# Ledger of designs, part 3: VH-VL binders against q983m5

Target 1, 189 residues: q983m5
Amino acid sequence: MVKVIASSLRKGNVVDKDGKLYVILFAENIHPGKGTPVTQLDMRRIGDGVKVSERYRTTEQVERAYVEEREHTFLYADGEGFHFMNPETYDQVAVSEAVVGDAAPYLQEGMPVQVSQFNGIAISLVLPQRATFEVVETEPTTKGQTASSSYKPAVLSNGVRTAVPPHIAPGTRVVVMTADGSYVERAKD

## First folded at step 1 (VH-VL)

Design n3 (framework fv_nisevokitug)
Fold by ESMFold2-Fast, scan of step 1:
Structure n3 (fold): chain C 189 residues (1-189), chain A 124 residues (1-124), chain B 108 residues (1-108)
Amino acid sequence: as target 1 above (189 residues)
Amino acid sequence: QVQLVQSGAEVKKPGSSVKVSCKASGGTFSSYAISWVRQAPGQGLEWMGGIIPIFGTANYAQKFQGRVTITADESTSTAYMELSSLRSEDTAVYYCAREGYSYGRDYYYGMDVWGQGTLVTVSS
Amino acid sequence: SYELTQPPSVSVAPGQTARITCGANNIGSKSVHWYQQKAGQAPVLVVSDDSDRPSGIPERISGSNSGNTATLTISRVEAGDEADYYCQVWDSSSDHVVFGTGTKVTVL
């Protein structure tokens, strides 16, 4: 174990809290006005999957374990979970729904994914920052809205709801952030 | 197979600073330690410091503390080493190198992948 | 302050065995790594964790580590083994990497 300051922690890191190991699901450094800077951590306990949210002073020391990240390619999902293959060794790994979490809707066959493992157990995934999906449903442009003046609701082919510029029509492919589904740009083709 | 590719040669004046980059491709970057090692002409290897990108905190050799800054950008898989207050004796080839860390054994596995080196010449 | 001492040079005839020592107090309690560096090239890891050999490294190259001395052994020496060799440890107490002083191996 290595002691690190809370502000250095990010998604995928494993920390020791009161003798229990947790994987970081989300980390954000917050400076509220003139108050004390804090690090917000959302974590999942490795042993039983219990989720906790903690705030630390940004300078507070936390014990951290080393984890191995390896590139895999997404294959498919079934009742046993999400299946990935190491493109170099052809070894397959099954990752539980609890570990994949909110990333599940963004997985596409052939997508490269970083799989973090601790003691051979998959504990987190890192997807590419951006992914392309088709808009399957969106509101029509309404009278009185100027071009590009406001975004409108849309539903992507993966079921995720987002907001897109007024001129995006159903059937258009768009690039979105995998972290939150936010619109980036229209896919070029 | 992972490769580390460094930025090109630099010629600097005494008192200036230099920033060398080291870009990783073809393998894992974020959870490996990236060390910076220099070698003056005809001399041995000298460790300057290192960083594990996902930890975000760098460690520096005592000799370079206060003068070297090591950073990493996980989004571009690139590590950087900046050396300030350059002197003629800083003329050297600067290498970046990757090594694994073992939590269970509390040690580093050795530097298995090296960059090609960046020659930094400090002269007036 | 922890220092790894190597002989500055070792001369060996082709087909014979070269031994390069790396000396330090209680080095046998640490994991020692060895690097080969040929002129104009970056170092190459040839022995990891005292005695493990990375893929692609000839079986003629081996390592050992006990007490106050770690040793890199090159058996059946070839002209291509002529290089500088460095031992290295990670000192966990200071979180510092320490390199040896280096040994130039000449094949005569």
Scores: ipSAE 0.000, ipTM 0.428, lowest interface PAE 20.3, mean pLDDT 82

Design n4 (framework fv_nisevokitug)
Fold by ESMFold2-Fast, scan of step 1:
Parts: structure tokens; sequence; C-alpha cells
Structure n4 (fold): chain C 189 residues (1-189), chain A 124 residues (1-124), chain B 108 residues (1-108)
């Protein structure tokens, strides 16, 4: 264990909270307009899987355990889980559906991912921040919306629902955040 | 071990274009993003943009949007950076660098391996 | 636009401690990385994610980040530490990698 500031914590880190170990599922540094910057952490307790949400001052110290993090490439999924290969050693790792969680729809063959292991067990997966998908379904712009609130619902080729600018038509490829499916930009293909 | 090898020095006229290559060896090319960073003589480091080869999409720094194009050829494990409408102030060493990882919501790009650099001189 | 300000130079004697600051509004909310660049060479990553050391980097080099200042600390300075040092963050509001202005460390 080592003490680190909250703002340094990332998905896949393991932290001690009140004597229990948690893996970070989501981390976000938030700058309020006036006030102390905070780090929002969503965590899963190791062992029993209890999920908790915590806020820390960005400078608050948190105990972190070191885990083995290695780059892998996504290969395929089957009924038993998700399969990744370390591109340097060629070792293959199977990661359970519970660990992959909401990241599953964003996995694409050949995608580089970080796999974290604790005591030989895969405990988290970190995807590239962004991925490109085609918009397969989107609604017409709703009348009465202002320019600043004109985003419309869309469904991506991976089944994820998101909101896109009104000029995005079905068939357009878009870049989205893998953390939440939020729209970033139109793909520059 | 991972190694990034860049193309050789170039001398260009103002208004022309330059295309610098970065060939990766020793690791899986498609698994890692490649960024381009330049350094003018006696100046600091400046990020130009990057590409993730398996996605085929590139991101550019606002200052260079419209005149920089970053591409990748997975069959040759080579990334390219093309800069158009060259000006004398584009004289710099251009580096390719490999992103070590990504973090959803964490927004960082530590560069763990760098190419040797390519000097591009823009003069009349 | 988000800017990282570093002192232009730091002079230290062998065996002493060098501290290189990287200043920006609320930089403590971001992950800071540090690079060492020797004359005529490509940069080398020496600290990632505020305080993590890549393999092969001596324990004498450490980092911290809080509030408006990130700091790279080089203890027991050796002649081989003479180099330019750059901090770096990802600015999510602009989708931009930002490098610091750079600090030349001179070992006397």
Amino acid sequence: as target 1 above (189 residues)
Amino acid sequence: QVQLVQSGAEVKKPGSSVKVSCKASGGTFSSYAISWVRQAPGQGLEWMGGIIPIFGTANYAQKFQGRVTITADESTSTAYMELSSLRSEDTAVYYCARDSRYGSGSYYHPFDYWGQGTLVTVSS
Amino acid sequence: SYELTQPPSVSVAPGQTARITCGANNIGSKSVHWYQQKAGQAPVLVVSDDSDRPSGIPERISGSNSGNTATLTISRVEAGDEADYYCQVWDSSSDHVVFGTGTKVTVL
C-alpha cells in the first residue's frame, strides 16, 4: 500500500476504504465553478462485489494497492467471457462478463486494452478513451429546442444509446467516449 | 523491445508539404496510439495530434487542424504525419511517440517510447 | 487555452535536491507526466500519473501534484540529471495534450 492523491486514481486501481479493498470502476476529476476540485469514484468491493460511490478532494490521500497492469488486445467473446492477448508475450487472458461490465458493447477486435490483475485474477479492464461506431438510428430534431440543447437521441451500431448533434444522420460514423457512450465528434474518415 | 524509427531529415520550400514516417517494431503496432510532437530550435515540446491504428481515426491539436494529416498503415506498421502549407516557423524536429495507455474519464497520454526525431527545415 | 508554466532554469549542486514546478489553474485535478530530454536526444518518460515511476527510473526522481502546482523532485542530484524537463497533461475541455514550457536543469 502507498498513499496517493485522489486525483491520480484511475479505473483499475485498487484502494483501501475502511479496511476493505475496492477496485475503481470510474474516476472523474470535477472542477466546480467556485469551490474545491473533487474526484468522483465509483468502486466495487473485491470479494463480494458491493458497489459504492465516493467523493474526495482532489488532494485527499487514499491508500492504493499496486496491481499488475498489462496491455492486451481484444480477440473475441464467447459464452465463457472475453478473451484478450498480450501482444508482447502472446499470453491469453479470459476476463469474466462481471469484470468487463458496461464496457462490453464497446469492445472491437484488435482494440488495445489495459487488463489489471490482483492475485492472478483479472479485476478490471480499461478501454481506449474513444471508439468509432456508426449511427444506425436517430430521431428528427425536436421543434422548440434552443441551439444549445438541440442534441437528439441516437442508437449506435454496438447497440448503445447516445445523444448526437442535429446534423448527424443515420449512416454517419461518430467518435464516442467508451466510458459512457457520449458523443465526441464525427469520424474524420 | 519496442522501437520507433523515423524517416530522415528534410529541407522544404515555404508553401510545400512534408510527410514524415514512423515505423514501429518489437511490439503490436495496432495496439497502441501514435502521437506526433514537434520541437522548434531552442523551444519546447508541442503536441500535433495522434492516431489509433485499429480505429483508423486521428485527433489533431486545434493549432494544426486543416493542415496536418496523421495516418497509419497497419500492413507496414508505419504511422505518417503530413504537414501542408509549410512556413519558416514550421522548422522543427518532429517526433513520433507511443501512448502507453488510456483511461476512461482520466484523460492522460503518457508517452513511453519515442522515435529519434526528424529535422524538417523550411527555407527559401 | 490551458497552459503549464515552468521556471526556465534551475541550478543545483551535486548531491542536493532539485525541484521543478509545473503551474496551472487546478492542475491537481489532472494527471501530470514528466519527461527528461538531454541535448540532441528524444524525451524520456520519468514520471507518469503524478507520481508513478517507469521501470528503470531511479527512486531519486519523484513527483507530486496538488492545487495549482505539480512538482518533479530530483534528490541526490548527479551530473547525469542535467537535462531539460517537461511536464504534460491531457486537457479534456480542449481534447489537447499540453506540454509545459520546459525547465533546464544545470548541475554545477
Scores: ipSAE 0.000, ipTM 0.430, lowest interface PAE 18.3, mean pLDDT 82

Design n5 (framework fv_nisevokitug)
Fold by ESMFold2-Fast, scan of step 1:
Structure n5 (fold): chain C 189 residues (1-189), chain A 122 residues (1-122), chain B 108 residues (1-108)
Amino acid sequence: as target 1 above (189 residues)
Amino acid sequence: QVQLVQSGAEVKKPGSSVKVSCKASGGTFSSYAISWVRQAPGQGLEWMGGIIPIFGTANYAQKFQGRVTITADESTSTAYMELSSLRSEDTAVYYCARSREYDILTGYPDYWGQGTLVTVSS
Amino acid sequence: SYELTQPPSVSVAPGQTARITCGANNIGSKSVHWYQQKAGQAPVLVVSDDSDRPSGIPERISGSNSGNTATLTISRVEAGDEADYYCQVWDSSSDHVVFGTGTKVTVL
């Protein structure tokens, strides 16, 4: 166990909070123009899966546990879970739906991912920051709607809901953040 | 400029069902989450559930799961809330409200309908 | 099961400051919204995202949120501020919108 400052924590790290271990699902450093800088952490308790959200001062010390992190490539999903292969050793690991969680819709065959294990059990998965999907459904453009109007809802080819600029039509490929599905840009063909 | 107009008051018998409508005008109907919130006489606000019209999938509060159905018709810009197996404790004003954001996760009720009084009595 | 607790009532004299609290474990990590409801009317959003003021809402109304308590502050209160006030958050663990228990503000 090593003490680290809160601002150094990232998705996939395991921390000790009040004698319980949590895997970080999301981390954001917030520096308000007036006020104390804070680190927002969303995390899941190892063992029972309880989700908690905590704010720490960026400089606050948090105890971090060691976990084994290794790159794997996504292969496929089936009734037994999500299957990944270490590209160097060819070892395959199956990761449960509970561990993959909200990342499941973003997985694509061949995608490189980081798989974290604690005591031989897969506890978290970290995807690339961005992924590309086709927009399959979006709200039809209303007559008179300008390009400067608000974002509109869209459904991606993986089933994820997002918001896209008004000019994005079904059939367009877009780049989104895998952490929250937020629109980044139109994919370059 | 967003306006939500709800259907008129209803008196229902225990065991029956009620379906309240909420017609939106001004602004974009399909783009934003619509929540249903009720308020019993002299009581506080209670969230029942919500829907994003373009997706058609509704989320329900645990207390109402199995008894409430929230739907939306994009062609008429109208959302509906149907509550079944009515009891006297369901007597309340039922509000529809539209969020500013597209997602109920990040959205919050901003534009409210006038409310619909549903009275359940024998 | 996440609950937002508010005092049932707050009495304040005209020109004074009313403070309405909204309490819950770690509410400072959530975005808190506030609604005003006058008798016989639908609620009106008066504060969004902890401290943002919607268009048309007086500067006398402000919000804050930290730790286990969010607060709605109404300074230089007027008779027209008499209403019920509700706080609201989205609860990530249940994926539900949660309203506070409500506070009746009476201007004496």
Scores: ipSAE 0.000, ipTM 0.419, lowest interface PAE 20.9, mean pLDDT 82

Design n6 (framework fv_nisevokitug)
Fold by ESMFold2-Fast, scan of step 1:
Structure n6 (fold): chain C 189 residues (1-189), chain A 122 residues (1-122), chain B 108 residues (1-108)
Amino acid sequence: as target 1 above (189 residues)
Amino acid sequence: QVQLVQSGAEVKKPGSSVKVSCKASGGTFSSYAISWVRQAPGQGLEWMGGIIPIFGTANYAQKFQGRVTITADESTSTAYMELSSLRSEDTAVYYCARGLYEDSRGYTFDYWGQGTLVTVSS
Amino acid sequence: SYELTQPPSVSVAPGQTARITCGANNIGSKSVHWYQQKAGQAPVLVVSDDSDRPSGIPERISGSNSGNTATLTISRVEAGDEADYYCQVWDSSSDHVVFGTGTKVTVL
């Protein structure tokens, strides 16, 4: 256990709160014009999966536990969960739907991911920052907008909704952030 | 196979206005930006502004704000640049260029018109 | 305002390598595009998004971009490479396209 400031915490970190261990699912630093800067943490308790939301002062010290991450490759999903293989040892690990969470739509066969385990149980995943998907649907752009501000709604091949520049047509492959599905650029195919 | 074809050279007096056209053929017109870039004799490239025809609203460089008007006619696949209150310093070759705008890359100009020489003299 | 600094000229012998720099604070965080302009002609895009080559551009032309310097590299230079070269970025803070002043490449 090491004390760290709240603002340093990121998705996948494990923290101790009142003797219980939690995996951070989401972390955001909020700096209001008035008031104290805060770190918003959405966490899942390792023992029973209970989700909690906590706000800390950005400078508040929090106990962080170190857990080891190992690279795995995504294989497939089924009724038992999401299945990954360690490319060095060939060991397979099943990760529950609760642990995968919002990352599920972005998983692709062969994708390298970091898997963290606690007592042999997978507790968090970290995907590559970016992933490529095809735009399957995009809406007509509204007239009267300026070039720099005129993104239009689109649906990606994984079902995620995003916003894309007006020249992007259905069938175009695009790079998106896996954290929020936001558009980055056209794929360099 | 995208081509941009511009109108012919113009000679204008100080204080007048000039309107240059840029007709696009091949490929899509409405969803790509058309920018105007000028080049004074012996000088570099200077961006003036651009329009995405489907939106009908143009963006202008601050230096030209109030003097330049960029428009597009989707029915003829033609963009226009009108520059008013002409000065001798406005003597330049004016290019239209098709721009692809992407959040991470900004504008890239993958096709250029042949250029239109505008001479301002008395 | 954001400015792109290029050397005014670069002289190179046939078969050698020409390097054209484009300098600006934190240019490595921006996408740099490069244009070739031959006398009396419109510019031609030769490198987009730091290092991508458009169709028809020879493999001898390449780009890189990191830190405060973007570089256009022309290897095994040929007489036909003689031209002015311009770098270009989008400055999102000013909503403005910025061009470098240009570099004249002369092949001996």
Scores: ipSAE 0.000, ipTM 0.495, lowest interface PAE 13.3, mean pLDDT 85

Design p1 (framework fv_praluzatamab)
Fold by ESMFold2-Fast, scan of step 1:
Structure p1 (fold): chain C 189 residues (1-189), chain A 123 residues (1-123), chain B 112 residues (1-112)
Amino acid sequence: as target 1 above (189 residues)
Amino acid sequence: QITLKESGPTLVKPTQTLTLTCTFSGFSLSTSGVGVGWIRQPPGKALEWLANIYWDDDKHYSPSLKSRLTITKDTSKNQVVLTITNVDPVDTATYYCAHRRYYDSSGYYFDYWGQGTLVTVSS
Amino acid sequence: DIVMTQSPLSLPVTPGEPASISCRSSQSLLHSNGYNYLYWYLQKPGQSPQLLIYLGSNRASGVPDRFSGSGSGTDFTLKISRVEAEDVGVYYCMQALQTPYTFGQGTKLEIK
């Protein structure tokens, strides 16, 4: 923990309020003309997702949590969450569905992942920028088009919907961005 | 590395007050999401939970013993103290303190324990 | 109070063979959040308890993969796929769904 002035806080920072951790969703510094400047924070409590709105004087001290980021390897998922192992220490950490979020469909056994932890609690997760999946459904290749640059809908083996070039057929392995599932290139394996 | 060590008298007489101190290293009780608890084990019997204290000074006690138990912390000294009033021979046990770890949204559990200290209550 | 019952109470095992310990609770330990609040501890001779399994099936840091926990609700099992000499001790299950937290009576694992 380090104390910082409220006006320095921004979206994504983690703060301690009454022994509980909150992720800042929105931060705005308001100067009411000739009045006392205030910082408006909209936050979500880590763990249970309760949203709160707090107003501080811009110079008021707020405890900002230190977050430790370490590389882990994805092992498996079960009804209780997603499990990762630190490849150096062999320590395992479980990460909730709420923390993994939209990244869940892209996880593959053996994938290196950056896990941010506070007191052993995983609070955020960063996957490699790209991952490879097979196209399981897409429209047939359109014959007779001579200048088509338009992408067509496709469904990946992990269930994610994306758009691929016209020449990509079902059964083709493709590289996609893990942030949004967007097509990068045909896999060369 | 997390380590805890219990200290206090090894022999107390019935009706006296027993005070036990847990001194620890490798973590701080000022850190959000951390706690320390006390568990005892009478000779040849099962483990019995007594009390917990957390970073925010929240305290929990075994209901059957609550009137006799007091748990406090001194964050600057890395110590947690358990006091048991009006002891009797049934309080003879090895007393352990243990670190409480927070796990995601599920809550807390005991992971690391002290070596234990045997307290005998007899005349 | 939730009562925890273990069986067997005494478990003699030949090194290299598997071992299985049962734990039964008087009430379901499955919370609405999806977790079973059941834990397994090992107390080796002359030592303090050490955590083996948390939340029913999760192996604690440093615990060998030959240990596994299973079960849900009121019936839980701790399995050791290949018992080693270092596994000798008393195994306890514990519930932490509600206070007071309660422990089973213990299962003493001995080498034959």
Scores: ipSAE 0.000, ipTM 0.421, lowest interface PAE 24.3, mean pLDDT 83

Design p2 (framework fv_praluzatamab)
Fold by ESMFold2-Fast, scan of step 1:
Structure p2 (fold): chain C 189 residues (1-189), chain A 123 residues (1-123), chain B 112 residues (1-112)
Amino acid sequence: as target 1 above (189 residues)
Amino acid sequence: QITLKESGPTLVKPTQTLTLTCTFSGFSLSTSGVGVGWIRQPPGKALEWLANIYWDDDKHYSPSLKSRLTITKDTSKNQVVLTITNVDPVDTATYYCAHSRGYSYGYKPFDYWGQGTLVTVSS
Amino acid sequence: DIVMTQSPLSLPVTPGEPASISCRSSQSLLHSNGYNYLYWYLQKPGQSPQLLIYLGSNRASGVPDRFSGSGSGTDFTLKISRVEAEDVGVYYCMQALQTPYTFGQGTKLEIK
């Protein structure tokens, strides 16, 4: 453990608060023209996944733990969570649904993922910015649309709902952002 | 930590419009993969799904009730509103709103429910 | 619409004994991604439903390990290895493979 000032904390850092360990999901330093500067932290407790929001004075000291970031590849998911393998050591890590969160539907077998671990426990992961999925359901373009610029609802092969250009038909593979499922482009085949 | 609460009239006359509000905390409907649905349960009967709304404002309705249902959200107020037009006594039920995670591998529809609000439709 | 059928509708059990509930769907709930979009809920008397099992076989957070889900395609089972008094209530299966989401008619579990 090392003491750091609150304003130095960033997403992915692990901190000790009241004897419990939290991973920071979001950090913002707010410096008003008057009054005391504050650091806003959104955090997830490592043991049970409880999310909390805290505000600290920017100069307040907080205990920070070391976390390991290593590349892994996604293998499979089961009742115990999502399983990844380190391609260099062949070590496997199970990551709970709470930790994977909104990234879960974008995972594909063989996908490279950065996994952050604390004391052998996975606490966060980062996917590639983009992933490719097939459009399995989408509306016909002729029903109540303006053909040139309107997007239409679509469901991807991973179950995520998104919006696609009117010319995208079911069966088309599309590239989407893993952060929010937003459409980027049609895949090159 | 996630909580939802239904509110609205407890007694409505046939042919009137019923408006129900779901107020929630512990999550945001701006978060990718999140949705809120409405489910009802007539006294002594099974659960019936009515509608879902998602973070991207995508909406789905029970086909048998679609012409009578409207679901909307106000992300800044943490509220989802369901409107049912032209109600009749068969719409008497406890109405629930519930949280969903809208993704495949860990998809959990209705993992947290409100306490429910009983709505009686009678003259 | 996908029709969900539960059996039995009434299930009296002795405390400490196992119990099982069947759920059948009118069409396969297995998606091309390899998951069954089948869910189990428990509604205790006077309470809101609570999620027990998601995607066929995964226990929801806080659910005791004596609960387990199994099955694939059209035939699913919820098992309780040792029934306790707090397990009394109505159990529902639900499919979320396609809209409209549909529930079974419910199975009422009672202590003998």
Scores: ipSAE 0.000, ipTM 0.456, lowest interface PAE 18.5, mean pLDDT 84

Design p3 (framework fv_praluzatamab)
Fold by ESMFold2-Fast, scan of step 1:
Structure p3 (fold): chain C 189 residues (1-189), chain A 124 residues (1-124), chain B 112 residues (1-112)
Amino acid sequence: as target 1 above (189 residues)
Amino acid sequence: QITLKESGPTLVKPTQTLTLTCTFSGFSLSTSGVGVGWIRQPPGKALEWLANIYWDDDKHYSPSLKSRLTITKDTSKNQVVLTITNVDPVDTATYYCAHRLGYYGSGSYAFDIWGQGTLVTVSS
Amino acid sequence: DIVMTQSPLSLPVTPGEPASISCRSSQSLLHSNGYNYLYWYLQKPGQSPQLLIYLGSNRASGVPDRFSGSGSGTDFTLKISRVEAEDVGVYYCMQALQTPYTFGQGTKLEIK
C-alpha cells in the first residue's frame, strides 16, 4: 500500500476505500472555470463486483495497492468467460464478463491485451487502441447533411453501431477506436 | 457553377502510359462526401466506369483494370489525375471525369455533372 | 459484376407520342435502406452524358416533368410522356449499389 494523490490514479489501479479494494474503471481530472479541481473515479469493488462513483479533490490522498500487469492474447469466449494466454509462459487466465465489460465486442482471436491481476484474480483488461471490422449495414447520405455532420449510421461485423463517412459501403473494412467504436479510417488490408 | 474539363494527349502508342488530368471549379475535393470519377466510352460503345477518388483520398477501381489504373488528387490545384499503364488499341475512347454529389437529393455514387470529355486514340 | 440490360436498343418515336425504356439488373439494386441504386442518363449527339433520374425515381435538377423513373429490385422503366425533338440521343441506365458501377448497353431514341 502507498499513498498517492487522486489526480495520479489511472484505469487499472487498485485503491483501498474503507478497508475494501476497488479497481478503477475510469478516471477523469475535471478543471472547472471556477472552483477546485476534482478527480472523478468510477470503480468496481474486487470480489463482489459492486460499482461506485466517487469524486475526490485532485490533491486528496488515496491508498493504492500493487497489481501485476502482463501481456496476453485473446483465445476465445465460451459464454462463461473470456480466455487469454500469456504468449511467453503459456499460462491461461479466465476473465469474467464483468471485468471485460464494454470491451467484449471488440475482442478478436490473437489480439494482444494487457491483463492486470491482483492476488491471482484478473481485475482489469486493456485492449489495443484500434481494431478493424467489416461494415455489414449502412445508409446513404441523408438530404441536407453538412460537412460537419456528413457521417452516416453503420453496423459493424461485431454488432457495434458507429458512424462512418458517406462513401463507406457495406463490405468495407474500417478501423475503429476500441474505447467507443468511433470511426478512424478505411482499412488498408 | 460546377465545371470539369479533361486534358491529356490525343494520341498514344501501344504499351505507353496514358495520363489524363481533370481540372474542376465550383466545388472542393476537401468537402466531405464529395468525389470525382472517371468514365470512358469507346467509339460507338457503352459507358464504362474506371475509378473514383473521394475527399478523404479513398480510391476505388474497376477490378478488371485495377492493375493498370492509378487515381490521385491535388486538392490545392482542383485536379484529379488518372494514369493508365500499358495501353492497347482497345483503350481508344472518349474519357470523362465527373462530379459525385454526396449531399442533397442525389444519394451516394451518382455522377451528376460531367466534363466535356477528351478523345484518346491508341494507335501506332 | 452486376449486368445491366436495356430494351429496346433502338426506339424510333413520333414527336408528341410517349416512349418507354426498360432496364433490368442481374441482381436486386434495392438496398436495406429502401433505395434503389439505379440511375438514368441521356447522352445527346456530340455531348456528354447528363443525369436524368437518380435513385430510381427522382428527377435531377432541370429535368422536365415529362421524364419519370419507376421500378424496384431488378426491373426499372424510364418513361417520357410526350417526346420532343430535343430528347433524341442515347439513354443509359447505371447501377451504383456496388463496384464496379455498370451501365446498360444504351437505347437510341430517334425521331421518325
Scores: ipSAE 0.000, ipTM 0.428, lowest interface PAE 19.6, mean pLDDT 83

Design p4 (framework fv_praluzatamab)
Fold by ESMFold2-Fast, scan of step 1:
Structure p4 (fold): chain C 189 residues (1-189), chain A 125 residues (1-125), chain B 112 residues (1-112)
Amino acid sequence: as target 1 above (189 residues)
Amino acid sequence: QITLKESGPTLVKPTQTLTLTCTFSGFSLSTSGVGVGWIRQPPGKALEWLANIYWDDDKHYSPSLKSRLTITKDTSKNQVVLTITNVDPVDTATYYCARIRYDFWSGYSYGMDVWGQGTLVTVSS
Amino acid sequence: DIVMTQSPLSLPVTPGEPASISCRSSQSLLHSNGYNYLYWYLQKPGQSPQLLIYLGSNRASGVPDRFSGSGSGTDFTLKISRVEAEDVGVYYCMQALQTPYTFGQGTKLEIK
């Protein structure tokens, strides 16, 4: 445990609150117009998954636990969860659906990920910032449609719905952000 | 439509307590990210912020006036009350209440976005 | 307390011409979240102040696009591209980075 100021905390950090350990899901330093600078934390309790929201003065000290972050590659998913392998040690780790959360649709066999463990338990993972998927459904570019900055709905090969530029047709591979599925660019090799 | 209206005495004697009420409609002080502030303007002078109260009953006061100010809310009546003790002629001003609106999570703030019509309070003997 | 200073204090302008008002703060109004907690208000004669610009550069609902706000940190500008008769009044900048909220001394815009 080390004491850190609240404003230094980030998603994936583990903190001690009243003798219970929490993983931070969201952290933001805010000045909500009240003239009181605060750090807003959304956290999930390790063990039972209870979610809480807490507000701290930005300079308030909080106990932070050290977590080990190691590179793994995604192997497969089954009824037990999502399975990853450390490419150096060949150790496998299973990560629960609750921990993977909204990142699950973006996982691809062989994808490198960072797995964070606390006391042998996987508590979070970080995917590469970008991933490539094929557009399987989108509105066709109609004859007479002008070049436009307005995006249109699309469904990716992983089932995720996103918005793409008008010139993107079904069958096009696109790069998206894994954090929210947002379009980045048309894929290249 | 959003409206705020100030009410209270228009003439107060020095040393008395001034009580002003802000009655509003079109929004609620039970909504996260909403507050009501009080601002005054002496005749011919600049605006001066006095106090804020928020949905969670958090209160902020002008440091120079803090010992004389009390702000309270009645969420069920859509009212905010400001009390100023021991008034003197320098407290003569038009008093405004205004809505404060911001997103608690991001800090994205519209500031004081809708103001009441104001009520002129004269402090004289 | 953060001190807000406006210039000019008096701004006579011919209708149809542009106008510019400066606002300076004694310390930076830029928060680590990326927002400048600077606001512009217009008080027309006999009326309550009305919000023109919030968070430095965002136009409030219903405000004509001839009004624009710019700047960051300690130096801010309100511009009116073509002044109209209904723009007469006193313009105030305000900071809400910290309490107490503080206003500039006001700039009186008058038609010549």
Scores: ipSAE 0.000, ipTM 0.451, lowest interface PAE 19.3, mean pLDDT 85

